VH-VL binders against Ribosome maturation factor RimP (rimP). Designs and how they scored, part 10

Target 1, 164 residues: Ribosome maturation factor RimP (rimP), of Thermodesulfovibrio yellowstonii (b5yjx5)
Amino acid sequence: MNIKELKDKITDYANIVGEQEGVEIVNVEIYPGGKGLTLRIFIDKEGGVTIKDCENFSRAIEAILDVEDPIKSSYTLEVSSPGIDRPLKNKKDFLRNIGRDVKITTKEKIADNTFFIGKIVDVGDDWVRIEIQETKIKGSKKKGKTELLFIPFNKIIKAQVYLG

## First folded at step 19 (VH-VL)

Design Y1 (from W3 with light chain S53R)
Fold by ESMFold2, look of step 21:
Structure Y1 (fold): chain C 164 residues (1-164), chain A 121 residues (1-121), chain B 107 residues (1-107)
Amino acid sequence: as target 1 above (164 residues)
Amino acid sequence: QVQLVQSGAEVKKPGASVKVSCKASGYTFTSYYMHWVRQAPGQGLEWMGYINPDSGSTSYNEKFKGKATMTSDTSASTAYMELSSLRSDDTAVYYCARDRGYYDWGYFDYWGQGTTVTVSS
Amino acid sequence: DIVMTQSPSTLSASVGDRVTITCKASQSIRSYVAWYQQKPGKAPKLLISKASRLESGVPSRFSGSGSGTEFTLTISSLQPDDFATYFCQQSYSTPLTFGQGTKLEIK
């Protein structure tokens, strides 16, 4: 299946889930993301989208994607609203998002990785501390041990809210 | 091998200032936070704050804001801590200590030998 | 501020004894605890990180345990070199805080 047909099919799944979860589908994007594809779904609702809304939507559509398996390569699923797509750049940005998951790319390898997904648990004048979770490209997230990772702001290339 | 070498003992009068140095060697100075810890005579350890040598950013224990000023000179691989408006209760041994960082943040794996600052009338 | 409370403040023991030093945090700090040894006139030495991780070069008679709010340092068979003051320290949040210390003395 070509990208246009895939996008249409994913949009169909997304609209069904959106009705179920009480959100509207603003857009669906499929684009290259390193080794595979990034599937990005923008959702909205009256009064604003919460993190819980995005988590619920992500869980529901991931279940359909696992069964239907329409994307044969590896992929990353992102569920966003317009306001939460902006990069986190300064202390204020991170403080506003305490308790939310963030994806962070670092300038240096830390335990052989430069990409991290975790929950913001604390923010200082020049650092963020995140609770690291194991990330799956496809399938369900596994329960595992969590660790707190301290990242100085000046070691961050990019940070964004991660919705699952 | 990693080594932190601090400046020598200081005797000061109340109201004066003192600047303690901590020369680092055996590692990339800008890759690790440097912390300062004090120990008053016969007492325990008290965290004062840190500097990120890569950016110059600092953070202080609220108790020492306005008292301590932490700086670094990356070309000399040296951290500094200045204490101003000294009082007799500032008499202590002052240590610099290296933070491991990242997953091991807040664990001090290397310490300077300590600098005794004595403030007397 | 997270208060770290050590007990006992002074511990008298003989070579060969098993000794246990405890540290209580005023709130949960998961496992973010370090233990340090300090001998008179010298800087502290890191023994244990993450509540139970033995640091390189530290004798295996030292061990740490605990999570949440209660932590212990154990020396399984006390040696002459072990008479020192021991501090716990939390690395969970700033300000970083130390316990008041436990002085381990010869009986």
Scores: ipSAE 0.765, ipTM 0.897, lowest interface PAE 0.6, mean pLDDT 89
Fold by ESMFold2, look of step 20:
Structure Y1 (fold): chain C 164 residues (1-164), chain A 121 residues (1-121), chain B 107 residues (1-107)
Amino acid sequence: as target 1 above (164 residues)
Amino acid sequence: QVQLVQSGAEVKKPGASVKVSCKASGYTFTSYYMHWVRQAPGQGLEWMGYINPDSGSTSYNEKFKGKATMTSDTSASTAYMELSSLRSDDTAVYYCARDRGYYDWGYFDYWGQGTTVTVSS
Amino acid sequence: DIVMTQSPSTLSASVGDRVTITCKASQSIRSYVAWYQQKPGKAPKLLISKASRLESGVPSRFSGSGSGTEFTLTISSLQPDDFATYFCQQSYSTPLTFGQGTKLEIK
């Protein structure tokens, strides 16, 4: 079986296990490494992937691999989550990160700014709504109040999780 | 001067369709979401959904999915809402309404005059 | 869906009266409330945004207040031109929802 066919088959297995374990399959990679092939599966879930999620997925996928035996050589199985610095582009990306801070650059000025940092509080079909801290007002002893900013996806140049 | 001018009243038979237009003037059409709101005779206001004219993206209140189709023509600065398979309970006044957006999203600062759609046999 | 409940459903008052209309949200919506006036045969008109921000061209006898789940619209001295139905509306989350309306009748 060639690498393309193997990748397709492994992806099919991974999707089945993902439904069972409550995780989404982001990507599957196969390349030479270690004692044979390295099989790398990227998984994700709402609220983030834990070590236990990776262990559960690994055990489940290994059970299928033991029965189907699609890889005749030695292989190393790696189960990982995607990096948090990956750009957010679609509804699913933003939904996955509700509650996290995001930095967003917009195509046009909104109240004299094109760069925003705020917490994702809601996501619609074509927009994200973020909670932004208002700047301090001169002479006021109050902390800035938060306000919600609605940003259509098509007005976003770039969005990325912000680590403060 | 911002103005939203809707197409005229329609009388339809059950099973027909109708397409209501909303012509915008006095502002940059693609900078603002356009919403549609219905009002059945003697009743309150009901949000139907919106279109983002800049991208063509739409979102519908679940109640109106499959009933309403929202489109826009940016070269004509016009939003459209089509109702299919009309029934007598679709009889209402239909409004287009402009959304301010950004920090003021969901506040409808300009409304069309309304289009009465009457469905009777 | 966030339910907006207005009270009263109808209200009769005289010219010069102070009138208050209440709107309750089924969950906290912070201050994301608008108030609209609708006269017979006309489109709604935005009076108040962000619970208390008076819109341009709206007479100063109109005011709004509240946060969280309870909001009010007040007319400090009722005029004959104020005969209308009033709606609150939340802009906190989709679907956007309106109160059932309050019909204000001038005695």
Scores: ipSAE 0.771, ipTM 0.909, lowest interface PAE 0.6, mean pLDDT 89

Design Y5 (from W3 with heavy chain S31R)
Fold by OpenDDE, look of step 20:
Structure Y5 (fold): chain C 164 residues (1-164), chain A 121 residues (1-121), chain B 107 residues (1-107)
Amino acid sequence: as target 1 above (164 residues)
Amino acid sequence: QVQLVQSGAEVKKPGASVKVSCKASGYTFTRYYMHWVRQAPGQGLEWMGYINPDSGSTSYNEKFKGKATMTSDTSASTAYMELSSLRSDDTAVYYCARDRGYYDWGYFDYWGQGTTVTVSS
Amino acid sequence: DIVMTQSPSTLSASVGDRVTITCKASQSIRSYVAWYQQKPGKAPKLLISKASSLESGVPSRFSGSGSGTEFTLTISSLQPDDFATYFCQQSYSTPLTFGQGTKLEIK
């Protein structure tokens, strides 16, 4: 079994556990560590992931791993939330982050730009609307006008929460 | 004053192509999406797609993929819709319609007068 | 695709009447609905956006309401100029879709 196959298998197990625990599997990472392999599973849920969620998930996934024994070497399991580094990819992701600042890169020019930082103010089925603060022209006392911008999801290359 | 002026009526045979133009004036052409909507005789409105004149990027209704090609010429502030392999069921009035803007997408505040395309053998 | 089902298809009314046109969406579209008026041989005219926002220059006798899946266009007192075909349209998702239209004719 190669690492890709293992990752796929672990992901499958993770998804099973995720469904049982009511959490979403964001990502699975497998990499060599000091004590063998490190399995890092990122989970998320609406409202945020608690420590208890991580513990419960960890316990559940370990139980499966013990039974199925897909890993021949020693391994360390890490379960965590993706935090702010989680890419926003779909409607659900954007909906969850309404009211938060995001950075978005588009594959085409929208309003003369391809990079945007703004607050998510609205989300459609396949689009997001963000509030952009116009960059204060150096020297102008005028409070930068806020502008709303519509961005179709299919035009987004990358989107992430932005903490400034 | 915002104005969209479309090209004149077209009569075509099946299998032919037609290109409809929509000349925009009274606003910055590149700052608004341009949509195309068709209306068959006695029928409702059907959204075909839109173009971003700023980038030239397009988004089509799946139904019209391969049928319609949207382009724009920023220098002329003109949007174009080409229909290929015309069939009788392509007979309709075709409208260009300006989107209200990037900030309020999906509402058509200005329309062309429409271009009637008739496909008959 | 989101289907917008408009009713009735045809409505006969008299000047001064209160009329209501309904549009039902196949799924929730929140408030992303527009209403258009179209007269014969003319392009549609935007009347209402975001379900209830009256466009500039549109008479106050026109109003829109609704959210989720059910929307209504109301004309409080029909005027001669109001006899036309009306369309609802959703802007919640691509492809953008219209109702089939309601022809408002003189009784």
Scores: ipSAE 0.574, ipTM 0.823, lowest interface PAE 1.3, mean pLDDT 92
Fold by ESMFold2, look of step 20:
Structure Y5 (fold): chain C 164 residues (1-164), chain A 121 residues (1-121), chain B 107 residues (1-107)
Amino acid sequence: as target 1 above (164 residues)
Amino acid sequence: QVQLVQSGAEVKKPGASVKVSCKASGYTFTRYYMHWVRQAPGQGLEWMGYINPDSGSTSYNEKFKGKATMTSDTSASTAYMELSSLRSDDTAVYYCARDRGYYDWGYFDYWGQGTTVTVSS
Amino acid sequence: DIVMTQSPSTLSASVGDRVTITCKASQSIRSYVAWYQQKPGKAPKLLISKASSLESGVPSRFSGSGSGTEFTLTISSLQPDDFATYFCQQSYSTPLTFGQGTKLEIK
């Protein structure tokens, strides 16, 4: 079994466990380390992944690995949340981050800006809608006003969770 | 001067299909979503879905999935909507409508003149 | 799906009258509502966007108001050219939905 075939099989197991544990599988990585392989699985969850979520997922996936025994060498299993610095690229990426602030750079100007920070409030098949606070008007200090900005995915150069 | 010109009226038999065209002029076709809206005789307006001409991406009102297929030809600045397996209750006027987008998404500032599709045995 | 309930379904009025058409959303749509005018045999024409923003070329006797779940279109002094059917439409979420329309008949 080559590494590609092993990765596919581990991904299948991970998706099954993810449904059971209420988490999504973001990525599976397999690479050489120490005296065997390192198996790294990134999981995510609405509201963020806790240490307990990682422990529960790890226990469940290990049980499947013990039974199916797909890795004949020694291996290290790492289960973690994805990096918040990873770009948001597709519908699933944006859906996982509903309610979070995002920074988005666009291919063209929208009301004289190509850079936006706002909270993800809705995601469609090919777009994201973000809530932007306080449209800037020269001399205005209005508070509490927000606007929804609809951005097609194909107009996005880069999107990333914004931490502040 | 923005203009949306639709293909002419169609009379079809049940089970046939029809492809309605919407030719855009006076603006950059790929910068705006194109929506389709139907109006059955004597009835209100019903949103069917859209196409993003820049990417070819579409989204459909669930009611029309499998019935309508939306496409576009960017070199001809033309949007199309095909209705398949026509039934008598598909008889309606079909409009294309331009979406402003961005902060003004979902507001249809320009409409085609409408294409009447009549399904009659 | 967000249901837009429009009332009245038919309104008869005289030239010079002030008329009000209401539209109620089944959930809050903030201010994401449009109003359209449609004359027989013609496509709808956008009158109002974002609840209250009057579109270019629309007479100032038209106005819109409301937020949340209830919205109104007002014609302050009805003119003969205003005979038409009026539709509200929400742009808050897909599927985009319209009210059933109000037919304004001028006596």
Scores: ipSAE 0.767, ipTM 0.906, lowest interface PAE 0.6, mean pLDDT 89

## First folded at step 20 (VH-VL)

Design Z4 (from Y1 with light chain V33L)
Fold by ESMFold2, look of step 21:
Structure Z4 (fold): chain C 164 residues (1-164), chain A 121 residues (1-121), chain B 107 residues (1-107)
Amino acid sequence: as target 1 above (164 residues)
Amino acid sequence: QVQLVQSGAEVKKPGASVKVSCKASGYTFTSYYMHWVRQAPGQGLEWMGYINPDSGSTSYNEKFKGKATMTSDTSASTAYMELSSLRSDDTAVYYCARDRGYYDWGYFDYWGQGTTVTVSS
Amino acid sequence: DIVMTQSPSTLSASVGDRVTITCKASQSIRSYLAWYQQKPGKAPKLLISKASRLESGVPSRFSGSGSGTEFTLTISSLQPDDFATYFCQQSYSTPLTFGQGTKLEIK
C-alpha cells in the first residue's frame, strides 16, 4: 500500500472517529520518520480543541488502528489541533474564529493599505467583516475610533489568527 | 459617468418566470457588488440579496431563497435576476443597486431606474 | 434581522420649515446608517452615509445625526424639491434592512 493510499485509509478512519467525538478532521499527514512512520492527525471544533479532546480522539482511533492494523511497521500517532499559523480560507474558518484578531493581506489597496489587523465580528457567505482600530493621528491625545471593514474572500491573499 | 440601465416592464401570468437585466457602464463592473431591492406597490424597500460579479458568488435574503436567482455576465457588464413561479404578490418594482464596498459596504450609491413586474391573471 | 422603524410615517410641512425624521434600530448599528430620498416613479437617491456624511451633490440643508439605535435626518429649511419619501437603511449586518419610509408632503 503506497503512502497516498494509506493516507486515504487513515483519513476514512479519522472521519468516522471525528463524527463520534464531535470534532472535524482538518488534515492527515503521514511522514517517514526515524525507523517507521509518523501519523499526524489535526482535529478542530467550535470553541477550540482541548487536551482532553485530543486524548479522546487518540484513544478512539488507536483502537481502530489496533484492530485494522493497516501499518505493519512501527509508527507514532500524533493528534493535535491546527497551529495558530493555519491560514483562514473559507467561511467555516472565519466563523470558527469570530471574536479573534486576524491579520489579512489583500490583493489590492484599500485606503492605501494591503495589510490589516482586526477582530472578526461577522462572516457572510463570501466575506468577512473585521473591526479595525482607526490609525491614530500623530500628536493626537484622542483614542482612534474603530471601523468595520468588509472584505470579500476572493480579495484575500492570506489570513491568519493574530496574537498581539 | 456611472449608469445602471434595467430592462423594460414585464407583465406575466402566475406560474411564469421573468428575468430582469441591469447593464452597468462607467465603472469596472467586477469591482463592486450588485444588489437587488424590491418595492411592492405603495410599500417600502426590501433587500433581496447580491452578487459579487468578480467571483459569481451570491447571497440571498432568506425571504427570497428559492424565488430569486441572481447571475451576471462580466463580458456584457450585466447583472440578472430571475424570479420563478411568479405569484400576484411578486408584483413590484425591482431595482439593481451598486455597493461601494470595503469601509463603505452596504451604501447604495447608484441605482437602476427600476423594472416593473406585474403578475396578474 | 435588525428592524428599522421610522417616525413619523407621514409629515406635512411648508417651504422654509425645519423638519426632522427619526429612525430607530432594534439593536445597535453603531453609525452604519444611510438615508435615501425617493420621488414617485424614481429610484432612491443616497443622501447620507455613515449616519452623518453628506453625499456629493447633496445640499447642505440636509444633515444626519445619531449613533447606536436612534438617528435623525434634518432638513434645515425645506425647499420645494425636498417633498419626497425618505428611507433609512442599516449597513451593519445582513440582511440589509430599510425603514418603512416617511412621506414628506406639502401643506
Scores: ipSAE 0.773, ipTM 0.906, lowest interface PAE 0.6, mean pLDDT 89
Fold by ESMFold2, fold request of step 22:
Structure Z4 (fold): chain C 164 residues (1-164), chain A 121 residues (1-121), chain B 107 residues (1-107)
Amino acid sequence: as target 1 above (164 residues)
Amino acid sequence: QVQLVQSGAEVKKPGASVKVSCKASGYTFTSYYMHWVRQAPGQGLEWMGYINPDSGSTSYNEKFKGKATMTSDTSASTAYMELSSLRSDDTAVYYCARDRGYYDWGYFDYWGQGTTVTVSS
Amino acid sequence: DIVMTQSPSTLSASVGDRVTITCKASQSIRSYLAWYQQKPGKAPKLLISKASRLESGVPSRFSGSGSGTEFTLTISSLQPDDFATYFCQQSYSTPLTFGQGTKLEIK
């Protein structure tokens, strides 16, 4: 079958799996790579996609592909979020991702660090505030207390959604 | 030693404008947000907004949008706040205050001495 | 907006007394609270940050406690220099808000 028909069929399978796994299909791409074709499926959901979401989707779609066998050559399956590679730079970018974990590199040291992973909890006109888990309660096996870190946008070298 | 020195007292008529200055010394001016806080006679403290001197970005308490304009001159290490269309209820002491930032955001560790603005007929 | 409510509005006390003033937030602010002292004709002075962290140069008779929605400032043995107005302020979210103040007067 031609590439158009293959893409349509893969998209149909992906939408079925997406309903089952609670994610939306954003895009399907097919291109040469690896040992044949590379199938790249972008998934998304409110609050953001986790690595577990990608693993669950991959497992489910692979099962359908194994049975239906629409690709006769070898292929590589890639499942990712459409926002996983894009930087977060302005207020709208951060607002869209409130509640999600982000990784941020800063232009200068803050308490001897320039790299931070935390959950976006608040976004102002020119800053983001993230929740960082840095404090540990002594004598306890539980995680330490969290702290809020205020970072002005103009102090950020790069920021990206962080999965798992 | 960190110091914030504000411009002197002003007496204005309704409808005029006033620009209050806050000159910083003893630290890197662009490394800290500068906030403005109002205190009407016999009243408590009221946050007006801030400027990020490094970028020029501002944010205002909704109550003061259209009334206050915050700017800065990084070469002079000076923050400014202009009040427009003055009314008698704009009579207050106006303070600039430095924000620590990062993990200590929102704690005002240094304050200017205050500028009294009096609006009367 | 987070409303900060102080009590009492006015407190009369004598030198040597232990005094407490309270500050209640309309929602949890975790521990993101500051206490300021303001003497007549002067700017506020930061005494305590993060609810309980005593600022450098502040006498040890001052202490802060609390988390969530209720906070206290305590002065153990009141000194003449402590008669002033005290404000709490939350740093949890914008707009930043202050309590209405507590005036500590000599009895």
Scores: ipSAE 0.772, ipTM 0.905, lowest interface PAE 0.6, mean pLDDT 89
Fold by OpenDDE, fold request of step 22:
Order: sequence, then structure tokens, then C-alpha cells
Structure Z4 (fold): chain C 164 residues (1-164), chain A 121 residues (1-121), chain B 107 residues (1-107)
Amino acid sequence: as target 1 above (164 residues)
Amino acid sequence: QVQLVQSGAEVKKPGASVKVSCKASGYTFTSYYMHWVRQAPGQGLEWMGYINPDSGSTSYNEKFKGKATMTSDTSASTAYMELSSLRSDDTAVYYCARDRGYYDWGYFDYWGQGTTVTVSS
Amino acid sequence: DIVMTQSPSTLSASVGDRVTITCKASQSIRSYLAWYQQKPGKAPKLLISKASRLESGVPSRFSGSGSGTEFTLTISSLQPDDFATYFCQQSYSTPLTFGQGTKLEIK
């Protein structure tokens, strides 16, 4: 079994466990480690993932792995939340991050720009609206005018939470 | 030149359905959201909803959910709105309108000429 | 839903007059307001966006002002071509909503 096939299997098992535990599988990574393979599974849920959630998930997935035995070598399992590095791809992702600053790269130029930083203020079925702060012109006492930018999801190349 | 050309006037009986078309030209059809706006006789303008022709995604005013169905044909650069279970109070002029988008989302810069739908027994 | 209320509903004026139409939003819409002109049997025409931005081809006698909840459309010197119905519209949130309209008639 190649790593890709293994990843697919692990992902399937993870999804099963995710459904049972009420968590979403964000990503599965497999890396060569010193004592075999390292399986890193990223899980998420509304309101955030707790340590207990990770522990429960780990126990559940290990139980399946023990039965199915897809890995012939020793492995280390790591379960964690994706944190702020989670890409925003769909409505749920953006909704979860309403009120937070995000950085967005678009497929096409909008007002001569393809990179935007702003606060998510509204989310639709296929779009996000972000509040962009106008660059303070050095020396102007004028309160930077904020503008709302409407971006369809299909125009986004990449989006993620921005930590200034 | 940007143009939105709508289908002709319709006269329908109560309970019937009608499908209005809006053919776009002069711009990339999939690059702009298309909205529909209703105007009853002697009344103001009512936003019905929009379609994203690129994705097919739609959003409806709650008032028109179940009444209006918006679709699009990208190959024909045409947006459609179907009204079902027509009632007398559905009598109105229906407009398609292009959304300017991005920073100017929600502004309708181009309009169809309107389609009069009359529902009478 | 954000309710847009225009005043007055009907306005009679003469050529050359200064005319002001007001639009009030039930909640703040910042500057996300448009003004449309509609003539009988015709589709609305966008006149002003972002509360005060005059659209291309619109005469300079038209101006928009306001922010938050109160907005005004002003015609500095009314021309014969200006007799029509005017609508305000908010683009701040969905559902998009219009004012009830102001019919500007010749006195």
C-alpha cells in the first residue's frame, strides 16, 4: 500500500469516527517518522475542538486502526485542531470566522488588487463580504474610510484568518 | 454596449406558471450577478433575489421563496425567472438587473426593459 | 429587513426649483445607498451610488448626501426631463430594499 492509498483509508476511517464523535475532519497527513509513520489528523467543530474531543477521537480512531490494521509498521497518531492556518473554503468556514480578520487572494484583479485583508462582516451562500480599512495616508487626520468588499467564493484562490 | 433584453408580456390565469427570460449582451455574463426586481402597478420596487450565473447559486427574498425560481443558461447568456401558482397579486412588471459587484455590490447599473405579467381570471 | 422610508411621496415643483427628497433607513446602512430615477413605462436608472457618487452621464444638478440612517437627493435646478419617480435603495444587507418612491410632478 502506498502512502496515498493509506491516506485515503485513514481519511475514510477518520470520517467515520468524525461522524460518530460529532467532529469534522479537516485534513489527514502522513509523514515518515523515527519510529515508523506519523499520522496527523486535524479535526474541527463548531465552537472549537477541546482536548477531550481530541482524546476521544484518538481513542476511537485507534480502535478502528487496531481492527483494520492498515499500517504494517509502527505509527504515531497525532490529533489536533487546525488552528488559524485552516483555509477558508466554504460558507461554513467563513461563517465560523465572522468578525475576524482574513486575508484573501483573488483570481482576478479587483480595483487593481488581488490581495485583500479585512474583517468578515457578512457571508452568503456563495460569497463573503469583508470590511477593508483604507490605508491611512500619512499625515491625514481623516479617519480612514472603511469599505465593504463583496467577493464571490469562486473568485477566491486562497483565504485564511489573518493575525496582524 | 451592455444590454439586457427581456421576454415579452405575459397574460396568465390563476394557478398557471410563467417563465421570463433576460438575455444579456455586451459583457461577460458569468462575471456579474443578476437580480430580479418586481414592481406591482402603481407600487414601488421589490427585490426578489439574485443568481450567480457562474456558480448557479441563488438567493431569494423570503417573500418570494416558493414563488420564484431563478435559473441561468451560460451558453445563451440568459437568466430566467419562473413564477409558479400565479395569483392576481403577482400581476406586475418584472425586471432583471445587473449587479455592479465587488465594492459596488447591490447597485444595479443596467436593467432589462421589464416584462409585464398579468394574472387574470 | 431594513425598511427604507422616503419623503415626500409626491412632490410638485416648477422648472428651476431646488428639490430635495429624503430617505430614511430603519437602521444604519452606512453609505450604501443608491438613488434611481424611473420614468413611466421605463426601467429605473441608477443616478447615485454610495450615497453621494454621481453616476456617469448624470447631470451635475443631481447630488446625494447623507450617511447612517438619513439621506437626501437634491436637484439644484429642476429641468423638464427630471419629472419622474425617484427611489432610494440600500445595498448594505440582504434582502435589498427600496423606498416607496417619490413622484416628482410638474406644478
Scores: ipSAE 0.804, ipTM 0.962, lowest interface PAE 0.4, mean pLDDT 94
Fold by OpenDDE, look of step 21:
Structure Z4 (fold): chain C 164 residues (1-164), chain A 121 residues (1-121), chain B 107 residues (1-107)
Amino acid sequence: as target 1 above (164 residues)
Amino acid sequence: QVQLVQSGAEVKKPGASVKVSCKASGYTFTSYYMHWVRQAPGQGLEWMGYINPDSGSTSYNEKFKGKATMTSDTSASTAYMELSSLRSDDTAVYYCARDRGYYDWGYFDYWGQGTTVTVSS
Amino acid sequence: DIVMTQSPSTLSASVGDRVTITCKASQSIRSYLAWYQQKPGKAPKLLISKASRLESGVPSRFSGSGSGTEFTLTISSLQPDDFATYFCQQSYSTPLTFGQGTKLEIK
């Protein structure tokens, strides 16, 4: 089993546990650690993830891993919330962050740019609209006009909350 | 030159379905959202929804959910709108319209010529 | 939904007249307003975007102004080709909505 396949399996197990525990699986990472493989599973829930949530999830996922035994080597399991570094991937992610600044990288150039910072002002079924401040022309005291930029989700490579 | 060419007029009975086509040319079909707008006789314009031809994602005006189904064929650069369970009040001209996109999202810069759908018993 | 209200519904004018059509939004749409011209049996044509940006190929006698909730389309000197129905449309939020239209007819 290659790492990709393992990741897929772990993700599947994580999703099952997530459903049971009432948490969302944000990401699964597998990387070489000090004692074999490290499995890092990021979970989230509405209102925030508590330590107890992480503990419960960890216990549940370990139980599945013990039974299914997909990893032949020793592994370390880490369960945590993604915090502010959570990637925004879907409508729900963007909706949760309406009013916040985000940084977005796009797959293609939009008006000669692929990187944008702006405030989420609206979210549709397959798009986000962000308010972008016009690049301050060096030397102009004029308050840059704000524009709304419409970005389809499928044109986004990466999106994250931006704290400035 | 950008062109949107729609299928011809349709006459249908109540309860029937009709599928209108909109063939796009002169631009990259998948790069622009396609909207549908209807206009009842002597009435104003009503936004029905859009399709993202690149992803196939659709969004409908709540009023037309269950009535209209939007699809696209990228190989044919054609957008489709199917209307089901036709009623007399579905009689209208239906337009496809290209969205300019990005900073100008929501502006329809090119329109099809319209397709008249008449529902009569 | 944002309701767009145009006034007047019908306007009679003569060639050479200055004509003004008003569009009001039920809530602020900033400058995200378009004006369309529609002639009988034809599809609408985009005239103005972002409240005041004249589209390519549109005569300079057309102008748009306004922001927030009130907008105006002005034809400085009406030409024979300008008799048509005009629609405003907001692009600020979904669902996208149009005004009911203003029919500009010959007096």
Scores: ipSAE 0.789, ipTM 0.944, lowest interface PAE 0.5, mean pLDDT 94

